# Ledger of designs, part 212: VHH binders against q9xw16

Target 1, 132 residues: q9xw16
Amino acid sequence: MSGWNAYIDTMTAAAPSIKRCAIVGAADGSVWARTEADNVFKASEEELKTFVALFNDVTQVPAKGADIEGVHYVVPRTEESLIFGKKENTGFFAVKTKSAVLIAVYEGPNEVAAQVRKAVESMQTYLNNAGY
Short names: E, the ipSAE of ESMFold2; O, the ipSAE of OpenDDE; V2, 0.75 times the mean of E and O plus 0.25 times the DockQ between their complexes.

## First folded at step 17 (VHH)

Design zf30 (framework vhh_6fv0_2; at its last look DockQ between E and O 0.96; V2 from the best seeds 0.89)
Fold by ESMFold2, look of step 18:
Structure zf30 (fold): chain B 132 residues (1-132), chain A 119 residues (1-119)
Amino acid sequence: as target 1 above (132 residues)
Amino acid sequence: QVQLQESGGGLVQPGGSLRLSCAASGFTFSDYWMYWVRQAPEKGLEWVSTISSSGSRTYYKDSVKGRFTVSRDNAKNTLYLQMNSLKPEDAAQYYCAAEEHDVGWPDYRGQGTQVTVSS
């Protein structure tokens, strides 16, 4: 459990524009680790269960978008293991690994968002290679 | 320099149809995901549809799905939006837009073309 917190630190260090992030179980949305204290990732168990289920068919997500932390995001397109959304000048990236979903919430222009995407996909690759 | 120019807007009665076009230049059109977004008076930008660089994938906002069809002709560097069964709520300035940073949101848009739905 404590070991998963190190991966949170790695992602936030790689992309300082990440405001909040979490690693959750792909099957049930259970929280394995998250940012804490003043920037706690505040999604309920039921919200996360609903969110991770979107990865069962990412092609259906754009029609209605997605909710994280009670915030609704538009999702204009998806990729096989990636759901990403936008709300004004904020957004999120969520990637699925074998066992987990990595979620990062950021604020900033598209150039900043590109840095966040790189950080979460690097961790996705690392965890997949490690069997997670 | 990236250039996007929309055309085909106009006045139409409820239930009518319009076909929007967007001429693109200054970039390799066939490499880009393209978008239609719209803005009604005193409202923010609203995403309408997305099409992949090859045209093989399309996505629509729920409220326009089944009525609007996005398409592209990569040989002519042109993006299209066929709008059928138009409703008063569809009245807006429509923009074509292109994504550069690979983040699921466009970076460039044109000046737009006005769609007005009135009896």
Scores: ipSAE 0.819, ipTM 0.913, lowest interface PAE 0.6, mean pLDDT 93
Fold by OpenDDE, look of step 18:
Structure zf30 (fold): chain B 132 residues (1-132), chain A 119 residues (1-119)
Amino acid sequence: as target 1 above (132 residues)
Amino acid sequence: QVQLQESGGGLVQPGGSLRLSCAASGFTFSDYWMYWVRQAPEKGLEWVSTISSSGSRTYYKDSVKGRFTVSRDNAKNTLYLQMNSLKPEDAAQYYCAAEEHDVGWPDYRGQGTQVTVSS
């Protein structure tokens, strides 16, 4: 877990607008790492299990949206390995790697959200290349 | 300067149909994901539909699936929303919107066009 925490730190450093983030198992939603202290990522295991399963068919997600930490987000579109949602001035980016799902919850306008996407996708690329 | 101008709204009875149009200018329309969003009185902005730059991908809010169809004519810089089987709960100001930052949410929208559904 300590090794995965470093990746949390990397993402949050790259995008300061990230409020909370987590790295979870793509298969079962198990938490590998998450933000702690004042910015604890609070999604339950059951919720995460449901969330990661959305990647089985991302095309269906926009119709229903997605829930993270008990908050419902609209999802106007998806990509093959990317689910991103919006609620008011907040949103999330979730990307799937070979074995993990990276989730970042952020606050701010679209300009700021773009930085979050870049940070998360950069980590996605790195982890994929590393075999994760 | 990005400009979006919606039209086609009006008053219809439940079960009726409307076709909204959105004239776009001031940007390369064909490069942008486009959106329809709506806002009813005393409610927040609500996502309705999304269409990819080429039009090959479309997404809909669950409550409008099967009734609404989004399309676009990139040669005319125009976005459309065919609205069939309209319900009272569809009444709202409808906005055309363009996505600039590729973050799954639009950045610019027009003045909107009013849709009213009443018997």
Scores: ipSAE 0.900, ipTM 0.948, lowest interface PAE 0.5, mean pLDDT 96
Fold by ESMFold2-Fast, scan of step 17:
Structure zf30 (fold): chain B 132 residues (1-132), chain A 119 residues (1-119)
Amino acid sequence: as target 1 above (132 residues)
Amino acid sequence: QVQLQESGGGLVQPGGSLRLSCAASGFTFSDYWMYWVRQAPEKGLEWVSTISSSGSRTYYKDSVKGRFTVSRDNAKNTLYLQMNSLKPEDAAQYYCAAEEHDVGWPDYRGQGTQVTVSS
């Protein structure tokens, strides 16, 4: 998916603490774009299918947490169209748009996480306004 | 400065109940999401429960769901955790914690209150 990599580049430029990220289809978890090479986003197709289904009812996610790249994250709360979790010094933000789910994995303290959330939500707003 | 002071811990038998309290000061309590987290001996910090700033939304770790209830009284700057049907695996130091950065994890926590469950 040639054009979608530009959005990943935009997010990582806005928040350099993003270690890996992906843009996937909201309906099926199909990968539209992801970081590659030394920063490869390693989630399997089956894991992503399971993950995007969590957006069907985000209020049920905190009880069980979420798995990304084979790592189990605790999810202490969710918001509409937002699942975010922690595992020690790592974390993720996943936001749902009309057609996509954006997932960003980061490393660092809460101040760093705040920068990552801002970058991911800015892209969510942009894509929703563009009809995605 | 943010200050959090837990109380209400103690020793109970399996199946017993405890109510933990957390007195908050130094910040506008009603604006903050609040958390209960715990740490058992030789284990890492574990999330237990979350409550929204208004108290309208609550979340629980699966293993405590139906047994624990988090609540708050914003007029009194106080957070509560009602713990029923306590199990040996619930024994831990319990901390209340406050979230400032809006990232789904707290920034501040108190000194904690010890909960021991034994028969």
Scores: ipSAE 0.822, ipTM 0.907, lowest interface PAE 0.6, mean pLDDT 92
ESMFold2 (binder alone), look of step 18: mean pLDDT 82; pTM 0.822

Design zf31 (framework vhh_6fv0_2)
Fold by ESMFold2-Fast, scan of step 17:
Structure zf31 (fold): chain B 132 residues (1-132), chain A 119 residues (1-119)
Amino acid sequence: as target 1 above (132 residues)
Amino acid sequence: QVQLQESGGGLVQPGGSLRLSCAASGFTFDEYWMYWVRQAPEKGLEWVSTISSSGSRTYYKDSVKGRFTVSRDNAKNTLYLQMNSLKPEDAAQYYCAAEEHDVGWPDYRGQGTQVTVSS
């Protein structure tokens, strides 16, 4: 079993509103770890390869939005290493580290989304400091 | 007590222009990302444009890019949307909206101003 699953568990424990999440390679979108079973993160590696390429220029993302798990999200704004989107009562946060992209899909209002952002950014900081 | 009051809507012909204004009060306007969102009859809420707290960054829905311009005057606590080359599909109730929770979606919106495009 991949040791990367421990980081998935840490994020979901920190923000219970995370419904599905994954850690993928920044260069190719290869899956390092993801939620499974009833919480399976459903994105194909082909979709993830396309998604991680969005980090090459995040300023172009808001015009078109982003697709995760075959779902189209509106992306009203981005930050340098952060793409975040919204669709009704659901949304996602995706952050880029040196070698990885962390993606968390959540459900809930903006107050709960703030907890999800905090959890994802805490993990981003940890992984960057660990050399990932 | 965040308050947002839109104005400037009206009836225009296709190809016409309108300038929407939003008067903001009850919060430190120059610290908030601001949004324009719209809702056509019997449709869901649709994002249109975003502007950063300083006004240095702006984003637009693809279908309005090049036709709409968002701007703000922080000294006057006012947000603007300049709408040029209006199309029938732009007809909607337009809301200004303010983001509090830093999650890429607004928390507060006004009561809106109606934009109708006669064909």
Scores: ipSAE 0.810, ipTM 0.900, lowest interface PAE 0.6, mean pLDDT 92

Design zf32 (framework vhh_6fv0_2; at its last fold request DockQ between E and O 0.95; V2 from the best seeds 0.89)
Fold by OpenDDE, fold request of step 21:
Structure zf32 (fold): chain B 132 residues (1-132), chain A 119 residues (1-119)
Amino acid sequence: as target 1 above (132 residues)
Amino acid sequence: QVQLQESGGGLVQPGGSLRLSCAASGFTFDNYWMYWVRQAPEKGLEWVSTISSSGSRTYYKDSVKGRFTVSRDNAKNTLYLQMNSLKPEDAAQYYCAAEEHDVGWPDYRGQGTQVTVSS
């Protein structure tokens, strides 16, 4: 297990409602770590390349939404380093660090989504402080 | 408890305009991100627009951008949706919605107001 896999484990442990998650390069969408086995994060390299580019101008994302793992999510709003996605009872949080994008796909109501956001943003803070 | 009451819906011809209002009570309105969502017959809930607590940030789904304008009057605890150049595909029950959990999606919504667009 790579060092980045440990961060995947940390996020998933912190938020059990995370179904799948990944850590990818902010520049190119390359996968550094992802959930595997029964919870394989399935976004393609091309999709992730497109996705991480959304952070170049997050203000434009709500109009068009975002795609992850071939699923289209509405994005009702964004923050500077955060993209929200929602689809029915599922959603995702994507946060950008200095060099990475953390993506967590979850299932559940807003109450559990809040836990997911907290887990992802906690990792964001940790990685930023670590220089990543 | 959070109360949201929509009004202003009605029947208009294509190209017409409506202005929806939402009266909010039971919470600190000016601290909340607010939303408009809609649901057409046999379709799921659809996001329409988002506005920040201060009103300084607004977002729209692509299909309504340039036609719809969300605004708010925090002094009156009221959310608005100005809908111009209405199209038949805009027909739906429109709901005012409030976000509690800061997760990019609302938690509460009103009973809705019906918008019908027909020639």
Scores: ipSAE 0.907, ipTM 0.952, lowest interface PAE 0.5, mean pLDDT 96
Fold by ESMFold2-Fast, scan of step 17:
Structure zf32 (fold): chain B 132 residues (1-132), chain A 119 residues (1-119)
Amino acid sequence: as target 1 above (132 residues)
Amino acid sequence: QVQLQESGGGLVQPGGSLRLSCAASGFTFDNYWMYWVRQAPEKGLEWVSTISSSGSRTYYKDSVKGRFTVSRDNAKNTLYLQMNSLKPEDAAQYYCAAEEHDVGWPDYRGQGTQVTVSS
């Protein structure tokens, strides 16, 4: 009800092409909420800790790419609080707020990805405004 | 509407250089992020480089960093890729590509220009 899972539900309702997502702590990658069961977000603690540290300098990310759920994604560009990548028909958007990182993995073409970006950035704005 | 035409490919010896050009038309070129992507025989599309609409930000695949330089001339609607110290692994069809949906991957690409690296 008042847990972070309500925000997971909000994002997946706004963009049904999101296959898996999570909200993690920006400082340490600790999981606050994630999709479960058939849509379980399965990144390890070590992978998430490494991933959130990428936000310390997003300009270095495109050269190496990023790993989420044991999958290596190409990251052709980044923005100050946004890391996003592609692998074939799949992709992800990760946005940083004051205290959190939102990660959404999706499947589909660029038109679908645009809807996912909109949903993730809307939540980023909401959480920043709420002090997170 | 978006039209992209690559040129400048050819045969070069290992360690040689080539400069690729891409002539863009049918869209407001200076509003678009532009990309270079390549495809070698029997391999998938591989991202090579990205340049922002103003040219102020550039990104490169690790294996081409320090050897390739992307640039653009917005007054001429032209994108460039300077390729130095070419390796056999760089042999591919090179495509310039334009991003429409602001999702970090291009929507449109040209017919490509072939780069062959052979001793």
Scores: ipSAE 0.822, ipTM 0.905, lowest interface PAE 0.6, mean pLDDT 92
Fold by ESMFold2, fold request of step 24:
Structure zf32 (fold): chain B 132 residues (1-132), chain A 119 residues (1-119)
Amino acid sequence: as target 1 above (132 residues)
Amino acid sequence: QVQLQESGGGLVQPGGSLRLSCAASGFTFDNYWMYWVRQAPEKGLEWVSTISSSGSRTYYKDSVKGRFTVSRDNAKNTLYLQMNSLKPEDAAQYYCAAEEHDVGWPDYRGQGTQVTVSS
């Protein structure tokens, strides 16, 4: 876990509006690392398994949206390796790498959300280039 | 500077149809993902449909899929929503909206057009 925690720290430092985030296995949703202490990422094992399976066909996600931490988000569109959702002034970005899914939950307006997207996609690129 | 003007709302009976239009100006329309969102009196804003900048991708909320069709004419800077088989629960103020920040949610919306469904 300690090795993957550095990537959690990197993402939260790059986008301070990230409230909670996690790195989970793309095949089964197993938690490799997550924010802890005051900002515990609280999604259940079963919820994460269901969530990562959405990446099998992202085009089907907008019809019903997605659940993270027991919260339902609307997903108005997706991209090849990106699912992103909105609930009022909060939202999430989730990106898939070769082996993992990076999930970041944030609060703020769209300009702030853009910083979160940039941070998460930078990490996606880094992990893909590293073979993960 | 971004201007979005909806039209085409009105009163229809259940099962009827309406076609909404949205005239856009003040930005390069064909660079933007566009949205229809709606608001009923006792509800917050509700996402209805999304269309990509080229029009090649469309997405719908499950409850309107198969009944509503979003389209765009980039030569006329116009967004459309064809609404068929209208139900009382579709009654709302409908807004055309545009996404600027590439975050999957719109930044701008128009003043809206009213859709009323009643006997």
Scores: ipSAE 0.836, ipTM 0.919, lowest interface PAE 0.6, mean pLDDT 93
ESMFold2, look of step 19: ipSAE 0.823; ipTM 0.914
ESMFold2 (binder alone), look of step 19: mean pLDDT 82; pTM 0.819
OpenDDE, look of step 19: ipSAE 0.899; ipTM 0.948
ESMFold2, fold request of step 21: ipSAE 0.828, 0.821, 0.824; ipTM 0.917, 0.914, 0.914
ESMFold2 (binder alone), fold request of step 21: mean pLDDT 81, 82, 81; pTM 0.812, 0.818, 0.813
OpenDDE, fold request of step 21: ipSAE 0.904, 0.903; ipTM 0.950, 0.950
ESMFold2, fold request of step 24: ipSAE 0.823, 0.835; ipTM 0.914, 0.919
ESMFold2 (binder alone), fold request of step 24: mean pLDDT 81, 82, 82; pTM 0.810, 0.817, 0.817
OpenDDE, fold request of step 24: ipSAE 0.904, 0.903, 0.903; ipTM 0.950, 0.950, 0.950

Design zf33 (framework vhh_6fv0_2; at its last look DockQ between E and O 0.97; V2 from the best seeds 0.88)
Fold by ESMFold2, look of step 18:
Structure zf33 (fold): chain B 132 residues (1-132), chain A 119 residues (1-119)
Amino acid sequence: as target 1 above (132 residues)
Amino acid sequence: QVQLQESGGGLVQPGGSLRLSCAASGFTFDDYWMYWVRQAPEKGLEWVSTISSSGSRTYYEDSVKGRFTVSRDNAKNTLYLQMNSLKPEDAAQYYCAAEEHDVGWPDYRGQGTQVTVSS
């Protein structure tokens, strides 16, 4: 959905270290919007369906971690409606809203990761307040 | 200044047990999520276990779940790792680590303590 692309632009503007991101349906992982062109978010439909199902019980995620774009991430802890993972100098943040999951993939140290967390949680709050 | 000092490592047989300790100072220990991570020779750093600031939530990497128990004593500023049923693949330098930026990964670690498992 082209209208959802504005939210992608808002998150990448708020945290320029985001390399790729997407907004996907919480029920089925269908892609509502994503970064495209030279930095396409490349997760498959099958992977996204599996990924969003992790939000059914986030406490189970740390045992085995999570896969996004064919990359395996360690998930040392989770929070209510937040799954975040690490692979060497890269990582992701994923937050669940009422209807969607927002996924951002970044590279950089923990200070950079903090900017990404702020950007995705800001959008999570906005979409929840808007009824999504 | 944040200081973390691990102890309790040593040589054990497969199937044996060890208890690691980590003494913390220079920060308000009760406010921090704490971690155990490990590194075998010529290998990268591996996450082992996480414990919340209050101790109410714990998480384990799948290969240690059921064998290792993380705990903390906030009155003594000490983090623990009880390791049971040790296997040769558990041999590594074990590090205590603390998270400051709330990003699900630690910012500080100690010097480590060596765990060696041999028949």
Scores: ipSAE 0.791, ipTM 0.897, lowest interface PAE 0.7, mean pLDDT 92
Fold by ESMFold2-Fast, scan of step 17:
Structure zf33 (fold): chain B 132 residues (1-132), chain A 119 residues (1-119)
Amino acid sequence: as target 1 above (132 residues)
Amino acid sequence: QVQLQESGGGLVQPGGSLRLSCAASGFTFDDYWMYWVRQAPEKGLEWVSTISSSGSRTYYEDSVKGRFTVSRDNAKNTLYLQMNSLKPEDAAQYYCAAEEHDVGWPDYRGQGTQVTVSS
């Protein structure tokens, strides 16, 4: 059993402050795996298609921000292959690999966010090295 | 201890200009992403602008893009915000802020400098 859900489990075990997360296709935003049950990741297919298209030019994202699960986040800066945002005590990290985008939504202060960033970037490195 | 001290606020007419300064001490200024954030009367904290540690990358909230310019002088440990074509909606307490945890939001703020735009 080494489906995409195993990678969701790995990320949430590495950073327990992740409230919801998903792995989606970089080309179309199609959901490959997501958190389920009480922590279900609630983004429409159309919202995800719009979101992954932001990686075509991350430098344009800070002016407008980004929407995830119907929530508008301020994005004060981006990095190549990384979009991350804040809304009060909530935030997200989204990283692009060759074929996927990993999205993790968390709650907590900046120290908690730092743990989430490490978990998401570790998975990004792993998937890139695996050819995804 | 990280210390940030803003100055340069004041009262201006719509269409006027102000240059804000932020004096930084107690940390290696050259290593930190810096921010300008503001809080208008009766409103929450709003992000305005971000500048990379070297000054090579800058970002702006849509409503200030083309009117505001963020810059820094690392030799002087000073952050600046040049504000042109000021609007009544820009009236706020302006804070400079420093990011420690590399998570896209600052950890430290100064006490702020007041900007009032008379309409």
Scores: ipSAE 0.828, ipTM 0.909, lowest interface PAE 0.6, mean pLDDT 92
Fold by OpenDDE, look of step 18:
Structure zf33 (fold): chain B 132 residues (1-132), chain A 119 residues (1-119)
Amino acid sequence: as target 1 above (132 residues)
Amino acid sequence: QVQLQESGGGLVQPGGSLRLSCAASGFTFDDYWMYWVRQAPEKGLEWVSTISSSGSRTYYEDSVKGRFTVSRDNAKNTLYLQMNSLKPEDAAQYYCAAEEHDVGWPDYRGQGTQVTVSS
């Protein structure tokens, strides 16, 4: 297990409602780690390249939404380094660190989603402090 | 108990205007991100607009951008949606909604107000 895989495990352990999760390069969308086996994160590199570019101007994302794994999510609002996505009973949190983007796709109500956000932002803080 | 009551809906011709209001009570209104969402017959709930607690940040879905304007009066605990240049595809039940969990999606919504656009 790579060091980045350990961070995937940490997030998924902290928020069981995470269905799939990935850590990708903020510059190019390259996959550093992702959930595998029964919960493979399936976004293509081309899609991820487009996705991470959304962080260049997060204020524009709500108008158009965001696509992950071929699924279109509405994005009702954004934060500086955080993109929310929602689709029915599913959604995603994507946070940007110094060099990475963490993406967690979840299933469940807002109460559960809150736990996912905490897990992802906790990892964001940790990685930023570590220089990543 | 969170209460939201929408008003201002009605029948208008294409190109017309409506102003929706939402009276909020039972929670600290000025601490909440507020939303407008809508649902047309046989369609799912659609996000329309979002406004921050202070009103300094607003967001719109692409189809209503430039035509709709969300605003709020925190002193009156009221949310507004100015709808101009209305189109038939804007016809729906419109709901105001409040976000509690800070997850980028609202938690509570009212009973809604009907907007119909027809020539």
Scores: ipSAE 0.899, ipTM 0.948, lowest interface PAE 0.5, mean pLDDT 96
ESMFold2 (binder alone), look of step 18: mean pLDDT 81; pTM 0.809

Design zf34 (framework vhh_6fv0_2)
Fold by ESMFold2-Fast, scan of step 17:
Structure zf34 (fold): chain B 132 residues (1-132), chain A 119 residues (1-119)
Amino acid sequence: as target 1 above (132 residues)
Amino acid sequence: QVQLQESGGGLVQPGGSLRLSCAASGFTFDDYWMYWVRQAPEKGLEWVSTISSSGSRTYYADSVKGRFTVSRDNAKNTLYLQMNSLKPEDAAQYYCAAEEHDVGWPDYRGQGTQVTVSS
């Protein structure tokens, strides 16, 4: 949906270091919106289905890590509705709302990652308050 | 200025044990998530373990799960890593590390302590 792409645009404007991102259904990993063209988010439907299931018990994620776009990320810690991982100079933040999971892949040092986390969590709060 | 000083490394035989310590200063230690990371001579930096500011939550890489235990003493500003059943694959420079930016990866790292496992 084009409506959901507006939220993608809002996040990427707030944190330009986001390389790729998507909004997917929390229950099944179905893609509602994602970045396209030169910054296309490449995760398959099957990978996303597996990924959103990690939110069933985030405490089990650090031992195994997480896969996004065929890239394996180390996940040194998690929070109730947040999975975040690292692969050298790249990383991701994934937050769960009532109905959705927002995933943002970025590149840069921890200062950059902090900006990305703020953008993703701001959108998480907005969508939860909107009933999503 | 955040300062981290590791100690306790050494040479041990496979199946042996070592306890690493990390003395922290220059920041409010009991507010920070702490990490152990390691680097073998021919490999990249590898995450080993994470501990929450209170010590109530701990996480481990699959490769060390069940063998290593991370703990902390906030009154002494000290982080520990108890390493049991050491394997040759555990040989590395071990660093304690502190997270400042709340992004799931540490910002500060000590100079490390060397762990050698030989048979």
Scores: ipSAE 0.809, ipTM 0.901, lowest interface PAE 0.6, mean pLDDT 92

